# Designs tried in a protein design chat: VH-VL binders against q0aze0. Part 62

Target 1, 268 residues: q0aze0
Amino acid sequence: MKIILVNNRFKENTEKKAQEIAGQLSALNVEVIIDNGLDEPYAGTVDFIMVLGGDGTMLRAARRYGQRAIPVLGVNMGTVGFLSNIEINELAEYLPLILREEYSLEARMMLEVAVFQQQSLLTRVFCLNELLLRSNSPRMLSFALEISGQKLEPYRGDGLIVSTTTGSTAYSLSAGGPIADPQLDAFIVTPVASHIINKRPLVVSPEREISLHLLEEREAIIGIDGQIKMDFGAENRVLIKRAPHPLLMVNLKAKPFFTSIDRSLQRQ

## First folded at step 22 (VH-VL)

Design RB20
Fold by ESMFold2, look of step 23:
Structure RB20 (fold): chain C 268 residues (1-268), chain A 123 residues (1-123), chain B 112 residues (1-112)
Amino acid sequence: as target 1 above (268 residues)
Amino acid sequence: EVQLVQSGAEVKKPGASVKVSCKASGYTFDDYAIHWVRQAPGQGLEWIGGINTYTGDTYYRRKFQGRVTMTADTSTSTVYMELSSLRSEDTAVYYCARDESYFDYLSGTFDYWGQGTLVTVSS
Amino acid sequence: DVQVTQSPSSLSASVGDRVTITCRSSQSLVYSEGSTYLSWYLHKPGKAPQLLIYDVSRRLSGVPDRFSGSGSGTDFTLTISSLQPEDFATYYCMQATHFPITFGQGTKVEIK
């Protein structure tokens, strides 16, 4: 059995704990790869991914490994989060179940994001929470949104968020979008500080294709999961669709989404 | 308008402690971590550590581990840095700076800084 | 700790000059998905540092176009295309890819 332990480069305590866990697993003849983001993703066969940290650490794991259909367990290190399943102090209790593969899986939709310059593909990335298009200057953006070839009225404002239901409690919520049950698959399209009064958040079928481009020359940025940034200008277009594979989240312990919802309301 | 306003200058004796405050305004407090950076006379900038105001996690440079404590008070949008066991080498201007966060992720970019707090350690 | 070393340590220049400052890291600053956490700051005596460039080449909103950043891996450059009177200051690079966060030693740009 081969396990990846994913941790955070700035959380020295989690790296120490990851080494301790790796030692315990090695004693049980489990091969362990530690991924703090500084090396290329492990390319070989992997049976399980354990994320030691909060939702930000899970997002990196999802981007690196989510399309490989590997079970991913979030382990809370005392950090607030929606994507953790068990606490670090419970790991010893649940470890036998993990090793025997006695757990269920919950699928979480991901976005596939393709950025173009004119007609040339520049990059393709995956994302668990959201794509954020935002201004990189004091001036607002003017941009076009198309949904499955249907051109909407132009947008003016600070930007736009295209979120999964999992991402509904992140930037989308702060911008006025709805909290969505992560068991649903959908796009949530949320304007950021729109000057067009009638632009409301949209909930859109996951089978749609979403396209964005600027209508005037401005400095803009595309943000992915709040962690990856790409320059975006008038010669660019971005296409967003449902990723080929969902993130497979391990469920060992009931984690009622709705009992944790109050902390997300505090971010509005 | 984003502002970080720090407490005033301090004069301390060797062995004492100092607690510097950094009050944030003009933005959502828990969307940004706060880092502390100092500059001793005639020296460059030195990172001390930081606190993620959303998670409460702290990150201390090893040379300060054990004598620095950072705390955040969300009700007043204020971060505190306490440095203990002061010595003459700790004489410096201490700055707070904000760093955009996303849950436990930090961008590692210090876009706004406080005005600085001079801490003088002399006997 | 990852060291970042600036060169030159100081320079003298006139208004209108093109100025380049280099920052070399002891290790690659490339992180997951190619993110490179290298930023540049301007610092004048008696004032707080000011961010100019982040993520190697991305200009902070409101920073004049004469400032640009470039580089990859371990080698990075800040360029001021036409020096202005307000640009005489000490410049620092900072890496945040590796723990702990570290600054370069600074480059003082003085009026000739």
Scores: ipSAE 0.817, ipTM 0.908, lowest interface PAE 0.8, mean pLDDT 91
Fold by OpenDDE, look of step 23:
Structure RB20 (fold): chain C 268 residues (1-268), chain A 123 residues (1-123), chain B 112 residues (1-112)
Amino acid sequence: as target 1 above (268 residues)
Amino acid sequence: EVQLVQSGAEVKKPGASVKVSCKASGYTFDDYAIHWVRQAPGQGLEWIGGINTYTGDTYYRRKFQGRVTMTADTSTSTVYMELSSLRSEDTAVYYCARDESYFDYLSGTFDYWGQGTLVTVSS
Amino acid sequence: DVQVTQSPSSLSASVGDRVTITCRSSQSLVYSEGSTYLSWYLHKPGKAPQLLIYDVSRRLSGVPDRFSGSGSGTDFTLTISSLQPEDFATYYCMQATHFPITFGQGTKVEIK
């Protein structure tokens, strides 16, 4: 068995724990690779991914490995989030099940984001939460949204979020988007504005394609999962589809999503 | 308008503690982390640590671990940095700075800074 | 810790001059998916530092076009195409790819 441990470069405790876990697993004849993001993703085959940290760390792991159909377990280390399944102090209890591959999987839809310049593909990425289009200046953007070839009325505002149902509790929520059941596959399209916009969030079938482009000469930025940034101008176009493979999240411990979200909202 | 307003100058004795505040306004408080950077006389900028206002996670430079404590009060949109066991070499202007954050991810881009707080440690 | 070294430590220039400041890191600043967390700051005595450039080459909104950033891996450059009176200050590069965050020693741009 081969396992990747993903940790957070700025959280020393996650690195130390990764090393500790690696030692324990090695003693059980399990090969371990530690990924703190400073190296290229491991290109070889692996059987399991364990994420030590919060949701941001999970998002990084998802972008790096999610399309490889590898079970991914979120292990929370005392932080706030929605994507971890067990706590670090529970790992010892569940480790035998992990090694025996006795666990359930929950498929989470990911986005396939393609950025073009004219007809040329600049980059393609897969992400778990969302794509954000935002202005790179204090001025509002004017941009076009198309869904399965249907052209909507031009959007005007600070930007737009295209989110998965997993991402509904992230940036989309802050922008006024709906909270979505993570067991659903859907796009959530949420306008972002510093003023009142009469545009409502859209819930869109995962079978559809979403395209975005600017309607004026202005500088914008594409953000992916709050971690990747790209310049976006009038010459660029974004195409968003459902990723061909979902993230396979390991479910060792049942978590009541709706009870958890209520608690989270009370915290805010 | 984004603003970070720090507390006033402090004069402390060696061995004492100092607590500097940084009040944030003009943006959603828990969408950004706050870092602390200092500049001693005649020296450059030195990163001390940071706090994620959303998760509460703290990130301290190793040399300050054990004597620095950062806290955040969301009700007042204020971050605090407390430095204990003060030494003469801790004399510096201390700055708070805003950093874009996303859950446990930090971008490491300090786009807004406080006006600075002079902390003088002298016998 | 990752060492960040600026060059020169100081320079004298006149209004209208082209100014170039270099920042070299002891390790690559490339992170996951090609992100590089290198930023440039302007600092005047008695004032708060100001962000100029982030992610190597992204200019903060409101920052004049005369400021530009470039580089990759371990070598980075801040360029001021035409120095203005308000640009006389100390400039710092900062890396945030590696823990802990570290600054260059600074480059003081003085009036010739």
Scores: ipSAE 0.870, ipTM 0.934, lowest interface PAE 0.6, mean pLDDT 94

Design RB5
Fold by OpenDDE, fold request of step 26:
Structure RB5 (fold): chain C 268 residues (1-268), chain A 123 residues (1-123), chain B 112 residues (1-112)
Amino acid sequence: as target 1 above (268 residues)
Amino acid sequence: EVQLVQSGAEVKKPGASVKVSCKASGYTFDDYAIHWVRQAPGQGLEWIGGINTYTGDTYYRRKFQGRVTMTADTSTSTVYMELSSLRSEDTAVYYCARDESYFDYMSGTFDYWGQGTLVTVSS
Amino acid sequence: DVQVTQSPSSLSASVGDRVTITCRSSQSLVYSEGSTYLSWYLHKPGKAPQLLIYDVSRRLSGVPDRFSGSGSGTDFTLTISSLQPEDFATYYCLQATHFPITFGQGTKVEIK
């Protein structure tokens, strides 16, 4: 068995814990690779991924490995979040089940984001939470939204969020989007700017495609999961689709989403 | 408008403690981490540590571990830095700075700064 | 700790001059998915530091276009195409890819 441990570069305790866990797993004849984000993703075949940290760390793991259909377990290390399944102090208890592959999986839809310049593909990424289009200045943006070839009325505001249902409790929520059941596959399209009264959040079928482009000669930024930034100008367009493969999140114990919403969101 | 407003100058004796405040306004408080940076006379900028206002996690430079404590009060949008066992070498201007954060992710780019707080340690 | 070294430590220049400051890190600053957390700051005595460039080459809104950043991996450069009177200050690079966050030692740009 081969396991990747994903930790947080700024959380030294996660690095130390990763080393400790690696030692324990090695003693059980399990090969371990530690991923702190400073190297390229491991390209070889792996059986399991443990994410040590919070939701941000999970998002990074999802972007790096989510397309490979590998079970991913969120292990919380003392923070509040939506994407962890067990606490670090519970790992010892569940480790035998992990090693025997006795766990259930929850499929979470991911986004496929493709950025183009004219007809040329600049970059393609897979992400778990959302794409954010925002202005690179204090001024509002004008941009066009197209859904499955249907052109909507132009948007004017601070930006736009295209989120998965998993990402509904992140930036989309802050912008006034709905909280969505993570077991539901759908796009959530949320305008950014409180002064936009003529635009409401949209819930869109995962079978549709979403495209964005600017309507003026201005510079904007595309943000992916609040961590990756890309320049976005008048010559660019972005195409958003459902990723071909969902993230396979490991479910070792029950974690009721709806009963935990108030508790998890209270800190925000 | 984004603003970070720090508390006033402090004069302390060696061995004492100082607590500097940084009040944030003009943005969503827990969407950004706050870091502390100081500059001693004739020296460059030195990172002390940071606090993630969303998770509550603190990150201290090893040099200051055991002496520095950072806290955040979301109700007042204020971050505090307390430095204990003060030494003459701690005499410096202390700055708070904003850093974008996303859950447990921090970028480390300081786009807004407080006006600075002079802390003088002398016998 | 990752060391970041600026060059030069100080320089004298005149208004209108092209100024170039370099920053070298002891390790690559490339993080996940190509992100590089290198930023440049301007600092004047008695004032708060000011962010100029982030993510190697992104200019902060409101920062004059005479400021530009470039580089990759371990070598980075801040360029002022035409130095203005208000640009005389100390400049710092900062890396945040590796813990702990570290500054360069600074480059003082003085009037010639």
Scores: ipSAE 0.909, ipTM 0.947, lowest interface PAE 0.5, mean pLDDT 94
Fold by OpenDDE, look of step 22:
Structure RB5 (fold): chain C 268 residues (1-268), chain A 123 residues (1-123), chain B 112 residues (1-112)
Amino acid sequence: as target 1 above (268 residues)
Amino acid sequence: EVQLVQSGAEVKKPGASVKVSCKASGYTFDDYAIHWVRQAPGQGLEWIGGINTYTGDTYYRRKFQGRVTMTADTSTSTVYMELSSLRSEDTAVYYCARDESYFDYMSGTFDYWGQGTLVTVSS
Amino acid sequence: DVQVTQSPSSLSASVGDRVTITCRSSQSLVYSEGSTYLSWYLHKPGKAPQLLIYDVSRRLSGVPDRFSGSGSGTDFTLTISSLQPEDFATYYCLQATHFPITFGQGTKVEIK
């Protein structure tokens, strides 16, 4: 068995714990690779991914490995989040189950984000939570939204979020988007400070494609999962689709989503 | 308008503790982390540590571990840095700075800064 | 710790001059998905530092276009295309790819 441990570059405790866990796993003849994001993603075959940290770390792991259909376990290390399944102090208890592959999987839809310069592809990224288009200045953006070729009325505002249902409890929520069942596959299109006060979020079928481009010569930024940034101008287009593969999240412990929402939201 | 307003200058004896505050306004407090940076006389900028206001996680430079404590009060949108066992070498202007955060992720880019707090440690 | 070294430590220039400051890190600053957490700050005595450039080449909103950043991996450059009177200050690069966050030693830009 080969396992990747994903940790946070700034959290020494996660690095230390990763080393500790690596030692334990090695003693059990499990090959371990530690990924703190400083190196390229491991290109070889792996059987399991453990994410040591919070939701941000999980998002990074998802972007790096999600397309490979590898079971991903979120191991919380003292933070509040929606994407961890067990606590670090529970790992020892569940480790035998992991090694025996006695767990269930929950498929979470990811976004495929393609950014173009005219007709040329600049980058393609898979992400678990959301794409954000936002102004790079205090001025509002004017941009066009197309859904499966259907042109909506131009948007004017600070920006737009296209989120998965997983991401519905992230930035989309702060922008007024609905909370969505993670077991549901859908796009959530949430305006950010729209000039139209009553502009409502859209829930869109995952079978559709979403296209965005600016209608004016403005500088904007594309943000992905709050971690990746890239410049976005009038010559750029972004195409959002459902990723061809979902993230396979490991369920070792029952974690009712709706029961946890109230607790998590109270801390915000 | 985003603002970080720090507490006033402090004069302390060696061995004492100092607690500097940084009050944030003009943005959602827990959407950003706050870091502390100092500059001693004739020296450059030195990162001390940071606190994620959303998760509560703290990140301290090893040099300061055991002496520094960062806390956040969401009700007042204020971050505190306490430095104990003060030494003459701790004499510096201390800055708080805002950093974009997303859950347990921090960018490490400081887009807004407090005005600075002079801490003087002298016998 | 990752060492960040700026060059030069100081320089004298006149208004209108092209100024170039370099920052070299002891390790690559490339992070996940190619992100590089290198930023540049301007600092004047008695004032708070100000962010100029982040992510190597991204200019903060409100920062004049005479400031630009470039580089990759371990070598980075801040360029002021035409130095203005208000630009005389000390400049710092910062890396945040590696823990702990570290600054360069600074480059003081003085009037000739």
Scores: ipSAE 0.855, ipTM 0.930, lowest interface PAE 0.6, mean pLDDT 94
Fold by ESMFold2, fold request of step 26:
Structure RB5 (fold): chain C 268 residues (1-268), chain A 123 residues (1-123), chain B 112 residues (1-112)
Amino acid sequence: as target 1 above (268 residues)
Amino acid sequence: EVQLVQSGAEVKKPGASVKVSCKASGYTFDDYAIHWVRQAPGQGLEWIGGINTYTGDTYYRRKFQGRVTMTADTSTSTVYMELSSLRSEDTAVYYCARDESYFDYMSGTFDYWGQGTLVTVSS
Amino acid sequence: DVQVTQSPSSLSASVGDRVTITCRSSQSLVYSEGSTYLSWYLHKPGKAPQLLIYDVSRRLSGVPDRFSGSGSGTDFTLTISSLQPEDFATYYCLQATHFPITFGQGTKVEIK
């Protein structure tokens, strides 16, 4: 069995802790690859991914491995989060179930994001929580939103968030979007500081395509999961679709979403 | 208006401790980690460590491990750095700086800084 | 620890001059998905440091366009295309790809 351990580059003694777990797994004849983000993603066949950290670490694992249909387990290192399933002190208890593949999977929709310059594809990236379009200057943006070829009235404001239901408790929530059941597949489109009074958040079918481009020359940035940044200007366009594969999250321990909603409100 | 306001200058004897505060305003406190950086006389900038205000996790440079403690009080939007067993070479201006974070992720980019706190250690 | 070395350690220049400061890392600063956590700061006596450039080349909002950053991997450059009187200061690069976070030793830009 081959497992990837994904950890956080800033966690104190991260290499030491990951090596301790890797040693325990190696003693059980499990091959282990540690991914702290410094090397290219492992390209070979992998049976399981274990994320040692919080929701931010899970986001990186999802972007790197989410399209490969590999089970991903979030292991909480003591911080509150929506994407962890077990606590680090419970790992030894659940490890036999992991090795026997005795767990269920929950699918979480991901975004496929394609950025163009003029007519040429610049990059394609995947995203678990959200894409944020925002101004990179004191000036507001004027931008166009199209949904499956349907042009909406122009937007004017600080930007726009296109979120999955999983991302509904992150930036989208802070911008006034709804909390959504992560078992639903949908886009949540949330304006950021809109100066147009009729621009309410939209919940959109996952079968739609969402397109954004600027209507005037301004410096903007596209943020992906709050961790990847790309310059965005009047020569660019971005297309957003449901990704071909969802993230497959491992469930070993029941963790009901609705009784934990208040965790997402701690910042409000 | 984003501000980081630090506590005032301190004069300490060798072996004592100092606790410097950094009060944040003008932004959502939990969206940014706080790091501490110092500059001794005639020297460059030196990173001491940081605290992720969302998770409460701390990250200390090895040379300070065991002598430094960073804490955050969300209710007052204030971070504290306590440095113990002070030596003359700890004389420096200590800065707090904020770093964009997203859950446990931190970018390591310091876009706003406190005004600095002079700590003088003399016998 | 990853060492970050700036060159030169100091320089003298006149208003209007083009200034180039280099920063070389002992290891690659490339992280997941190509993110490169290299930033540049300006520091004047008696004032807090100020961020100029982050992610190698991205100028902070409000920073004049005479400041630009470039580079990749281990080699990075801050360029000031035409020095202004307010630009005489000490400049630092910082890497945050590797723990611990480290600064370059600084480059002092003085009037000639």
Scores: ipSAE 0.800, ipTM 0.903, lowest interface PAE 1.0, mean pLDDT 90

